# VH-VL binders against Probable septum site-determining protein MinC (minC): the designs that were tried, part 8

Target 1, 220 residues: Probable septum site-determining protein MinC (minC), of Prochlorococcus marinus subsp. pastoris (q7v2x8)
Amino acid sequence: MKLILRGIANEFIKSFSFKNFEIDQNFFDKLITKEAPAAANLITENEKINSYELAKLKLILEKHFIKLSNIYSNNRETVLSGKSLKINSTFLKIKDLENQLPLDPSYLKKDILHKGTVRSGDRISSNGDLFIIGDVNPGAIISANNNVYVWGKLFGIAFAGKNGNKNASVASLYLNPLQLRICEIVAIGPKEKPKGQHPEIAILEDNKIIIKPYFLNQNL

## First folded at step 18 (VH-VL)

Design U2
Fold by OpenDDE, look of step 18:
Structure U2 (fold): chain C 220 residues (1-220), chain A 120 residues (1-120), chain B 112 residues (1-112)
Amino acid sequence: as target 1 above (220 residues)
Amino acid sequence: EVQLVQSGAEVKKPGSSVKVSCKASGGTFSSYAISWVRQAPGQGLEWMGGIIPIFGITNYAQKFQGRVTITADESTSTAYMELSSLRSEDTAVYYCARESYDWLGYFDSWGQGTLVTVSS
Amino acid sequence: NFMLTQPHSVSESPGKTVTISCTRSSGSIASNFVYWYQQRPGSAPTTVIYRNNQRPSGVPDRFSGSIDSSSNSASLTISGLKTEDEADYYCQSYDRSNQGWVFGGGTKLTVL
């Protein structure tokens, strides 16, 4: 089992494992962080957890001001237990459970390379450039202090120039974000975009976000 | 400090049912699990099951599943344990206990116990 | 599932130190917290140790708890034994397999 702690903005704080829902004193110590987590996701593989046990976990987390927000499990009974407590609970195959794990603390790396689909509810942030090989689905939020590169389809929310870098850009093979933000400027993508796929880049020009085809410099 | 006060002693015939009450005072009731533990004369402690009133969630020991029903009334801060199909072996002192907020917390408060005697 | 095994009885003189063991039959004793209860005759149990080695308020520091993974057992140690310590002592832990609380058989401590 893994518990993923998140902040108020759903930012990743830390994750830790505990075997077969076994709880030791170290478990409680791990809940205490400087970042003051506000929410937690539970990922469980091949573990049956009943409603009573889950309720107790919920209570202890709440005592620490942490909301048990999501449960991902390949055990149907565990999912049912979660639902009985009105916790968002999702049944996933084992191969898909790994997709719910946050990558390395992305906030600690200046440049981040992410391989794979960024799914709804996921948040990835870089203190430098962010490069994603894969799709960014609706409901996902990606951000970077500098440039965002999506080697796939961008349907979620992208935020470049977190630190006020007006030269920051968002580029993707297929750019159709729900929302695009560069520094303080926000743009909403059109609901209908042609199905044709070509690389595009969003940049700031005259304090407006403009989108243009992304071509390599011929002088390379 | 939380106090748990249980109902009085019961004498029952085999095959009948008994319902014991446990009223909590002096603390929070709904967010704490209440467990029931019995002790036969001269024997050890045996956990029967528990309830988390705020969620209405119960957990029963496998030995008593189908024969024990634990309920709670939040408005009166009272938990109940009903045991059916009574046998002579069910003669025991029955305790209610509150579980702490610790993960699968310990029993930090106990009722005074209720003697249930099953005899023909 | 597992059982917790305790000695039936232990005896010691006042002022001495006594140790009560609690051995888990399967799984690691360190996997879940162990709790200890004291029960005097005619009374309900009271907690003397929680989370392996923690003392509730009001419990004297003469009471201590420990776990030994090598023997897969927990121990309750009472130093400076007093007459008032004469009681039955029970260890307790949660069984994930059975999804329920498990008590040891209890140990009767006699102060000589």
Scores: ipSAE 0.811, ipTM 0.911, lowest interface PAE 0.6, mean pLDDT 91
Fold by OpenDDE, look of step 20:
Structure U2 (fold): chain C 220 residues (1-220), chain A 120 residues (1-120), chain B 112 residues (1-112)
Amino acid sequence: as target 1 above (220 residues)
Amino acid sequence: EVQLVQSGAEVKKPGSSVKVSCKASGGTFSSYAISWVRQAPGQGLEWMGGIIPIFGITNYAQKFQGRVTITADESTSTAYMELSSLRSEDTAVYYCARESYDWLGYFDSWGQGTLVTVSS
Amino acid sequence: NFMLTQPHSVSESPGKTVTISCTRSSGSIASNFVYWYQQRPGSAPTTVIYRNNQRPSGVPDRFSGSIDSSSNSASLTISGLKTEDEADYYCQSYDRSNQGWVFGGGTKLTVL
């Protein structure tokens, strides 16, 4: 099972996976978001959840100011349970479940400023530029149609030029991503990064991602 | 602290029905699940089923399906358990219990129990 | 669908440590949380351990819970045994397959 939480305007998404209702306190702590009010989608694969269990889940989410908005499942009983609780519930094949993106581009701000650490399982996507004030931890995914700016350490996955903008860039105070993507070009970060910290920018040159120091304009 | 107060002892004939009440006080009622657990004399605990009052949703143990009915009245903060087609084996102390406000929460509050005796 | 098996009885002297086991018949004991209840004679059960190893407020630290995946069992350990600890103890876990709560058979603890 996966619980996908989305913040206001779908700016911030947290995705959590759990099995057999193995939900501990740490899980719930992770659900706490400053992006409240939040909505959640439940995606279940081969899991039967009855109306009683689902109702309890709904209540606990509500306690945390999270609305259970959608249920996607390949289990018919789970879908029926969702419907009984007046939750939008959809039966999907497994292949389609994996492709369910909670993001509706229409709700995304053109430019997004995010303050705080982007943690593992978190996703932030912008239809314009994406500004992060904080670190992007491993397991986090950030993307933008245009440029990605991380005023912190970038250890996660960054995708710039989502809409094919070849002039898109990824810049960070400390650029050590697990993976960089600019348009269709993908680069994997080096296993070993120098200990020195200085701003760097990744850009496309000759259809390759190159990383170079980011210098301020000397004329300023 | 939440208190659960149950109705008094019952003596019933085989084939009849019994309805036990459980009134909650000192806390919220609607958003907590109420479960019923019975204990035959000298025996262990047996879960019968539960209800989430705010939704009116019930869950029954398979053993009691078709014979047990759990209901709740939010206006009076009272849960009910009705057991039909009573048998001598149904002689037990019946407990209502509130499930903790957690995912698959444990029974954090219990009624005092109601003795139901089934005898010819 | 699983059962929880407990010893029928255990006994120990005051000040000693006792362990009550709760073995799950099928599926992993770690798949769902285990809860422990204490029931004194003539009283309703009270929780002593929740979520495998957590103590509710008011429960002394002499009570502890653990999970052993190798034996597929949970254990309730009571250290520094007191006379007041004499009671029946029940383990409980939720069965996702049966979609219901399952209790162990209970263990009578006698303080000698």
Scores: ipSAE 0.807, ipTM 0.926, lowest interface PAE 0.5, mean pLDDT 89

Design U5 (from P6 with heavy chain W102Y)
Fold by OpenDDE, look of step 24:
Structure U5 (fold): chain C 220 residues (1-220), chain A 119 residues (1-119), chain B 112 residues (1-112)
Amino acid sequence: as target 1 above (220 residues)
Amino acid sequence: EVQLVQSGAEVKKPGSSVKVSCKASGGTFSSYAISWVRQAPGQGLEWMGGIIPIFGITNYAQKFQGRVTITADESTSTAYMELSSLRSEDTAVYYCARESEYGDYFDSWGQGTLVTVSS
Amino acid sequence: NFMLTQPHSVSESPGKTVTISCTRSSGSIASNFVYWYQQRPGSAPTTVIYRNNQRPSGVPDRFSGSIDSSSNSASLTISGLKTEDEADYYCQSYDRSNQGWVFGGGTKLTVL
């Protein structure tokens, strides 16, 4: 369980982490510290919380000028409990719950420009966009929270949209990956690809990875 | 300091129902959970259930599910516990207790209500 | 679900220190807070310890609580025992599995 406190501007303030809704003394200690009014989001994974338990939490938070604004859970009963208390409650799959977490400073957008061939066994990951000037050989794995750009031949594994960005894409001058992944969707490249070399882009459409020619904007 | 005052002792026949009241004074009522705990003669404490008046939300111990009903009247700051289908084993002192402001420990207790079930 | 087990009785002389244990049958004792109640004869229970080791206002510092994960038990310690400490003591914890409060069986403390 995660309880994420945010300010009026939705800025991250602090978070609490509990196992199985087991509130600890640290929670109370931190709550005693009077801060500006805030909102809290509850994120729970595989935890059943009934209306009574949730109501108590709600009251505690309200006493400290914290509004329990959202509940995200993969447990339907927890969601129902939230709804019964007129709290915006959303059922999410486990993979989507992570998207409700605040970004670790380590996960802050950081674009990476890599110059050179990415060889077999190499792994490159970016918390932003990943731009490779060179080839990505078979056995190499490249990933990015957002887009992957390969100014070369992509023969390895590319993973875009690590943070669940469904608008993430993989583009290369020659796109022949062993495997493509965009968010949770995986596609395997064909064994034989025509020898014609042109830029292509892989995107998500209707929860499927589609590959199309990458055309530059002609309105230059 | 919050005071909880319960209704008087009851003598009931098996199969009947009893309703015990618990009136709170000296503090806020609606946002504090009220629990009911019973104690058979010479025995330990047993939690029966609770209510959060402001929401009207109840939580019952599994043992008493379907047989106990806990209600609250915010206008009178009174909580009620009704136990039906009484048995001799239900003979006990019944306590109402207010949970703390954080909904954890019972920070205030009623004086208890003796309910005797006898044929 | 779990049960809390307490010794049936303990006794000690005035001025001495006594410890009452509360053992959780399953799950970690540290997972949920333990509370302690004192019940004198003919009276309703009163809280002496909450959240493992916190004392409510009015409870003397002679009362202390602790948790021992190795034995999966909580302990109530009363130092400088007084005659007025003679009472039944109950531990309590919340069971997330059953979504309800669980009491120990109670311990009768006799001051010799």
Scores: ipSAE 0.865, ipTM 0.948, lowest interface PAE 0.5, mean pLDDT 92
Fold by ESMFold2, look of step 24:
Structure U5 (fold): chain C 220 residues (1-220), chain A 119 residues (1-119), chain B 112 residues (1-112)
Amino acid sequence: as target 1 above (220 residues)
Amino acid sequence: EVQLVQSGAEVKKPGSSVKVSCKASGGTFSSYAISWVRQAPGQGLEWMGGIIPIFGITNYAQKFQGRVTITADESTSTAYMELSSLRSEDTAVYYCARESEYGDYFDSWGQGTLVTVSS
Amino acid sequence: NFMLTQPHSVSESPGKTVTISCTRSSGSIASNFVYWYQQRPGSAPTTVIYRNNQRPSGVPDRFSGSIDSSSNSASLTISGLKTEDEADYYCQSYDRSNQGWVFGGGTKLTVL
C-alpha cells in the first residue's frame, strides 16, 4: 500500500510504499519533509483492512499534523472500514487506482510557460524558470527564481535569479528591456535599440550584467 | 510515563461473567490502543483483543470472539474487558497493556488480575 | 494463521551466552517484526527487544535479537548471563491474515 503526501494547498510532496501496517522510524522519517505535509491519501490494492488497523494509521498521521483525507481501494471491506472512520473512501478498480498516483513530476508547477504578449501593467512571477512565447511590452514586469526566456521582444522589466541564484540569465530574441535584474544587480536597458532580431542572453559576470549573443548548443 | 492499575482478584462460577477494569494515569489514554493478554497458571501469554478508546474500535482474537467484550470510558481513562460463559479453563491472570504509539509492542502493563473459575 | 515455536527451556551458567529461538510455522519470519518479552516470576512481562533487534531504553546491550530467513526463525541472544536473567521469554509477531497478535509458547531460562 502507498501514501501520497500533500501540502496545505494540495500540492504533491511525495509518495512512498509500506507493507503490513508495520510503522517504524523509517516510516516516520518519510513524514518529515521541508515542505511540511498536511494531508495524505491512502491507496491500497487487494488488501483487506479493518477499521482497527486504519484507525491506528489515522492517529499516527494526526500526531504528525497530517489529515488522512482519502482512501482508494479495490477492496470493498477496506472502503467500508474507511467510511466507518468518517474518511472519504472510494472503491476503484486497479486501473483507476494507478490514476490516483502522481505519475509525472510536471504537475509540480514550478516553471511557468506563458503564451501571448505580457501587456503593460501585467506581472508574471515564477518559482522556477519563466518561458514567454510572445512579447513583453513596456510597463510589464516578469520575474523568476531561475532563468527568464522570452521567445519574442523584451521591452519591459525582467528579473532573473530573484531567490539569489547568481547563475540565472535573461534571454530574448530582441533584448531591449527598460531594466534587467539578475539577483541583486540592476542594469538599465541599452540606450541603443538592436537593429534586428537575434538571440541575446544577459548573465552575471564579476558582479556585472553582460549581454552577449545566445546560440543553441548542438551536442552532435 | 503511563501507569495501568487493574481491579482486584475475582472468584467466579462456571457460566458466569467477569469484568476487569484497567485505569490509566500519568499519560495519554484515548489515542493509544489498550490490549488484553491472559496467562493461565504455568502457561504462556495469549492475546485476547484490544480497543482504541477515542474511536471505541475493537479488535478481538478469533478464539474469544463472541465471549469477550472490550470497552473504554474516556472520562475516567479506564478500559474494561468482560469475558462471558466462563469455564474452568478461563482461570488465568488477565493483563491490560498499552501499545506503543506505533501500535507494535506493549510499552506499559497493568499488574494483572487473577480470575479463578471454580469447576 | 501461523504459530511461533520456542524451546520449552534452556539453561546456562552465569557469564555464558544463551540463544533462544522462535520459529514461524508458515509464511516468512521477515514478513512482520519480531518482539521479545521477559517475564520474571510473579511479575508482568517487559519488553527486551522490539522490531527484531532494537532495545528499549534501560535494556543492556548484552541482549540482542536477530532474524534468520533460512531457518525461518528469530533469535534472542543473551550474553554475559546474570542470575537476574532467569525468567520466561516470549517472542511475538503480528499476524496480518488473522489481524491479531501471536505469542510464542515461551522459554524458561534457568541460570545455574
Scores: ipSAE 0.513, ipTM 0.820, lowest interface PAE 2.4, mean pLDDT 87

## First folded at step 21 (VH-VL)

Design W1
Fold by ESMFold2, fold request of step 26:
Structure W1 (fold): chain C 220 residues (1-220), chain A 119 residues (1-119), chain B 112 residues (1-112)
Amino acid sequence: as target 1 above (220 residues)
Amino acid sequence: EVQLVQSGAEVKKPGSSVKVSCKASGGTFSSYAISWVRQAPGQGLEWMGGIIPIFGITNYAQKFQGRVTITADESTSTAYMELSSLRSEDTAVYYCARESYDWGYFDSWGQGTLVTVSS
Amino acid sequence: NFMLTQPHSVSESPGKTVTISCTRSSGSIASNFVYWYQQRPGSAPTTVIYRNNQRPSGVPDRFSGSIDSSSNSASLTISGLKTEDEADYYCQSYDRSNQGWVFGGGTKLTVL
């Protein structure tokens, strides 16, 4: 499922893929504090959603001052459920659902691709993998439910596997973070490390963070 | 701070019905889902269904569809679970729980109501 | 349409670490948040872990949760085990196919 957030003037703010109505207070606190969404459209493909599930979503959004304005689905039960809650609900075939998505193709992905330096005070959080093309400065915090990839120098804080994924990893061209976290395990490395001029990857093995050289192309 | 207080234990005969109440106090009732979960003696937890009181919308586990009716009264902040056609295997402790903003995170549980089905 | 399988019992000495597994029979464990409940005899359950790895206020930080895609399971880990941790523990997740909640069978934790 996709939730398309719009502001008071109907301007596109963000889109999010989500599953199983897993939108919660922490999600809104982390991602919307500087933005004021006012409305949401729900777009679903091949998802059977009953009125109880939609009612929960409606109430969660309303508590954050977001009106669930439209539901678009190719599932008849989902459309009827939305209508029963007095939400404008439209049956659309799969080919027509694409017209309801924002034009930026990157919004269709769970992953985040960020181009540029992540500066002190910035925070970026991904519901999937996080890809940074640039440096992550001290004082910056980046996190992902899955993997973190920094095509640059990582000096800030990186948190992979935020949802409990023990197979998550943090990789960078220069891995020198203030703090690494993978799942619940924390490694603090303020001491300057021996200078290796090669990419490194941090992974969780035996409940301990292990840093290894990152051998590119070995899986191709 | 939200408290859920359930009605007292009941002894029922097979084939009858039972209606358990769950009264909320000290917190918000109407806009939160109320779930019912049962636990047979020495057994695990089993979700039966729930209601969102402000809409009156219910969701029942397939196992109980047709036997369970969940209702709510906003004026008294009370949810009810009625289970019909009782069998001996329905002997259990029945809990109500308020669902938080997190799906499945119950931030308050009732004390439980023992329903004994025997003849 | 899936089941959550837990070991029937686990035991360990005070001060040690215990891990309780919760294996999903079909579909990915990562598809839905996993919740963990503690239940002492004669008492209602209480939540010790929500959304895979989060603790409610008042739950000690020695309780932690994780998921593991390779074994298709979730784990509750209790470090620094105390006698007060002796209880039954249940995992829970939402079944989107049946549109309802599923509990694991429960695990009796005995503190030796």
Scores: ipSAE 0.620, ipTM 0.850, lowest interface PAE 1.6, mean pLDDT 85
Fold by OpenDDE, fold request of step 26:
Structure W1 (fold): chain C 220 residues (1-220), chain A 119 residues (1-119), chain B 112 residues (1-112)
Amino acid sequence: as target 1 above (220 residues)
Amino acid sequence: EVQLVQSGAEVKKPGSSVKVSCKASGGTFSSYAISWVRQAPGQGLEWMGGIIPIFGITNYAQKFQGRVTITADESTSTAYMELSSLRSEDTAVYYCARESYDWGYFDSWGQGTLVTVSS
Amino acid sequence: NFMLTQPHSVSESPGKTVTISCTRSSGSIASNFVYWYQQRPGSAPTTVIYRNNQRPSGVPDRFSGSIDSSSNSASLTISGLKTEDEADYYCQSYDRSNQGWVFGGGTKLTVL
């Protein structure tokens, strides 16, 4: 089981896992954050939770001024239990969990670190961030639900924001892709690019892909 | 300190029903789970089920499903346990107990109610 | 579903140390917390150990709890045994599969 704590503005604060629906001091310690959590989402996978158990959790959270706002589960009985408590509860198939935007990105993402050249015909896809240490040759296709990082030369096709994350980006030490895609927006790279190499990042602005020099900041 | 006071002893015939009450005082009632535990003479403790009064949510042990009904009245801070189709084997002391959410254990117990089932 | 098995009785002289075991029949004993209750004759149970090894306020430090995954058992240990410790002791744990509380069969402790 996973609990996702959110602030009053529904901003992500933190998430943590707990097993067997047991509540211990560690659980309570995790509820205490510098940020004052106001809401929590419960993610359950392959666990049957009844209304009684959920009610107990709900009360514990409320005692800490945290509202149990959402339940996501692949167990139908758990979803029904949540609904009986008037908690927004959603059934999600395991295969669909990774594609659900309302869920905590940390739960859905599966970051991939790939070392080596991505050759023509190769496809690499991540349900989180994708980090390539190497070149991405023409004919290669790389994609990620979130950000794509190529610490090398990007000559192939890169697709960021597979799940509709408009804040997704494609960054590379040498950005010269055949094609870039961020969410539903597609851009075609120029055939000729100067030989000078510096990191660049492609992002969405005003529903267009723009390329900028890449400077790391807290939002990237 | 929370106190749980149960109703008095009962003598019942086989096939009849019994309803035991458990009144809480000295603390909050609705935000705690109340469980019922019975103990046959010379035997161990057996959990029967529980209720969270604020939600009216119950949970029953499988052994007693369909035969036990647990209810609560928040206005009087009283929980009830009704057991139907009584058998001689149901002769026992029945306890109500409050489950602590903070610590996880039953932190308060009623004094127990003896229910005797005899023909 | 699981059961908790305890010895029917244990006995020891005052000042000595006694250990009461609680063995889980299936699943790991470490999967769920174990609680221990003391019940004196004619009285309701009272908690002596919660969450495997924690003591409630008012419970002497001569009471201790532990779990052993290798034997899939929990243990209640009472050191410096006193006559007042004579009672029945029950272990308890929550069964996620059965979605309910499970008690051990109880152990009668006699202080010789």
Scores: ipSAE 0.854, ipTM 0.938, lowest interface PAE 0.5, mean pLDDT 92
Fold by ESMFold2, fold request of step 26:
Structure W1 (fold): chain C 220 residues (1-220), chain A 119 residues (1-119), chain B 112 residues (1-112)
Amino acid sequence: as target 1 above (220 residues)
Amino acid sequence: EVQLVQSGAEVKKPGSSVKVSCKASGGTFSSYAISWVRQAPGQGLEWMGGIIPIFGITNYAQKFQGRVTITADESTSTAYMELSSLRSEDTAVYYCARESYDWGYFDSWGQGTLVTVSS
Amino acid sequence: NFMLTQPHSVSESPGKTVTISCTRSSGSIASNFVYWYQQRPGSAPTTVIYRNNQRPSGVPDRFSGSIDSSSNSASLTISGLKTEDEADYYCQSYDRSNQGWVFGGGTKLTVL
């Protein structure tokens, strides 16, 4: 089982796992943080939890001024137990439970290097830069928080700067995307294909996507 | 420290019911689990179930499901255990105990109530 | 579900050390905390060990608790035995699968 602690303004503070409803000093120490949590969500997988057990947890959290606000579980009896305590409780399949977890700070920025063709139906998403050694076919979607580099032909959809980084860029050896996006700005790909095979880079300037030749080591 | 005082000894006929009370004083009542544990003559301790008074939520050991009813009255800080369809093997001392919420153990016990089932 | 098995009785002389075992029949003894209760004749139980090895206020430090994963058991150890230690001792643990408390069968400690 996992608790997600949030502040009064619903900001993420901390998450931690626990196995037992028996509470010790280690559990209490995890509730004490500089940001003073005000709410908690409980996420459980394959756990049958009765209302008696949930009530104990609810009361312990309330004594620490933390409201047990939501329960997410793939066990229907656990969801019913939460509802009997007037806690907002939602049934979710295991895969959808992962969507309720906050992003672990250790994964906030992780570059991805992908070797090979990104085929139709594939999706690759990076929390940092994305490097593709190969082609990106029509029907493929690639995205990154920062830059996208395609050492090959880009035909699919590319999204750089998805976290709001306006300095992000998309570069490829043959830039012919179906759709190109940098931050919040979207451009449909050109009607006519590039005539040559030379590197191009797409950048955001004055709220507009500009495509320029990409030359390494350019000096005055 | 909370103190738990139970009702007095009872003698019952087979097939009848008994209701034992457990009054708490000197501490918080409503937000702590109150459990019932019995001990037959010459035998060990056996957990029967418990209640969290503020919610009226109960939890019963499988052996006693359907025969035991545990209730609480917040206004008098009193928990009750009722055992129905009594048999001679239900002769025992019945204890109430409060579970410590932050330590997870029974931190206070009542003095016990002897229930004798005899024809 | 599991059972907690204790020896029926143990005996030892004043001043000596005794150990009372509590063996879990299935699943790991380390899965849940073990608690120990002392019950003198005619009295309600009192806690002597909680959360495996902690003593409530007022319990002498000659009472100690431990866990042994290799034998899947918990132990209550009483050193410097006194005649007042003569009592029944019960271990207890929570059964998460049955969502209830389990007591051991009890051990009668006799101080010769």
Scores: ipSAE 0.573, ipTM 0.832, lowest interface PAE 2.1, mean pLDDT 86
Fold by OpenDDE, fold request of step 26:
Structure W1 (fold): chain C 220 residues (1-220), chain A 119 residues (1-119), chain B 112 residues (1-112)
Amino acid sequence: as target 1 above (220 residues)
Amino acid sequence: EVQLVQSGAEVKKPGSSVKVSCKASGGTFSSYAISWVRQAPGQGLEWMGGIIPIFGITNYAQKFQGRVTITADESTSTAYMELSSLRSEDTAVYYCARESYDWGYFDSWGQGTLVTVSS
Amino acid sequence: NFMLTQPHSVSESPGKTVTISCTRSSGSIASNFVYWYQQRPGSAPTTVIYRNNQRPSGVPDRFSGSIDSSSNSASLTISGLKTEDEADYYCQSYDRSNQGWVFGGGTKLTVL
């Protein structure tokens, strides 16, 4: 499940994931920001949340002056739970839940370095190159105007050359994305890929995405 | 520090009902969850259910669903647990406990109420 | 849903170290926080460990908690055992499937 924090003017502040309603110091550290969020949206996928559990979350947020404003879920019981608490709750199909996740403006920087796992529901976009030190899990979406580098396992969706740069590439130590996009060209990853692969790079050749072993050179 | 004070010991006949009270003092009541946990003689702890008074929302363990009713009176900062259709196996010490949202554990306990079910 | 299994009893001499295990029957032990309670005779339980390995204020550092994913179990370790540590100890975790709290069966610790 994911919380999207917004300010008093409904501006996006940040989003973060948490699992199994486990509230720890890390959760609070993510919740407490200098921007002083005023509202939060909860997005859940394939999770049944009862009114009791949701009420606890609501109280925790309110204690920090954050209103739980919206719930988006593909679980009808969760939606009903939300409604019982007078929270605007909407049932959405899985494919539509992603549309409720805005891009984090903090990642809309030129040449971004991100350290850590990019989890399901996370979206990172760079106006230059994007460097990820860590894994990109399924359900995560990463994008860049230029190149995407994943020093880990790429299982999510990667979009390079979002501004039309046909020289853009996607490279990873283990390249197994759900989907690759370079400019307007889209490729779907194979259903099965052997383990223990070498680094690979995806590039455009003749308006097709091709994947080849990634060899480092001094000119990169 | 929050103090939870429970009602006194009860002796009940099989088939009857018992209602135990738990009064909170020295802290907030409405914005916290109150749980009930019982312990049969020489046995372990067993969670029965809980209530969030401010919303009047309850959650019951499946084992007690339909037989236990948890309520709360915010004006008196008192939670109640009523158990019906009592059996000899229901003989136990019943505890109320406050669940901490900040830490996640039961941070305050009542002194316990012994309920004895005997014919 | 899951169950938490503890040994019925453990015993050790003062000054020694004792470990009490809590094994989860299904799902990962790491999926939900584990809590530990101490209960002395005639008293209500008190928390000695929360969120796997955190100690509440007032709990001595002799008490520690850990998680072992390989055995799917949590452990409470008490070093420098004291006579006052003699009590029943319970592990606890929240079951998202059952949407309720689950306690272990409890372990009686005897200080010899």
Scores: ipSAE 0.844, ipTM 0.930, lowest interface PAE 0.6, mean pLDDT 92

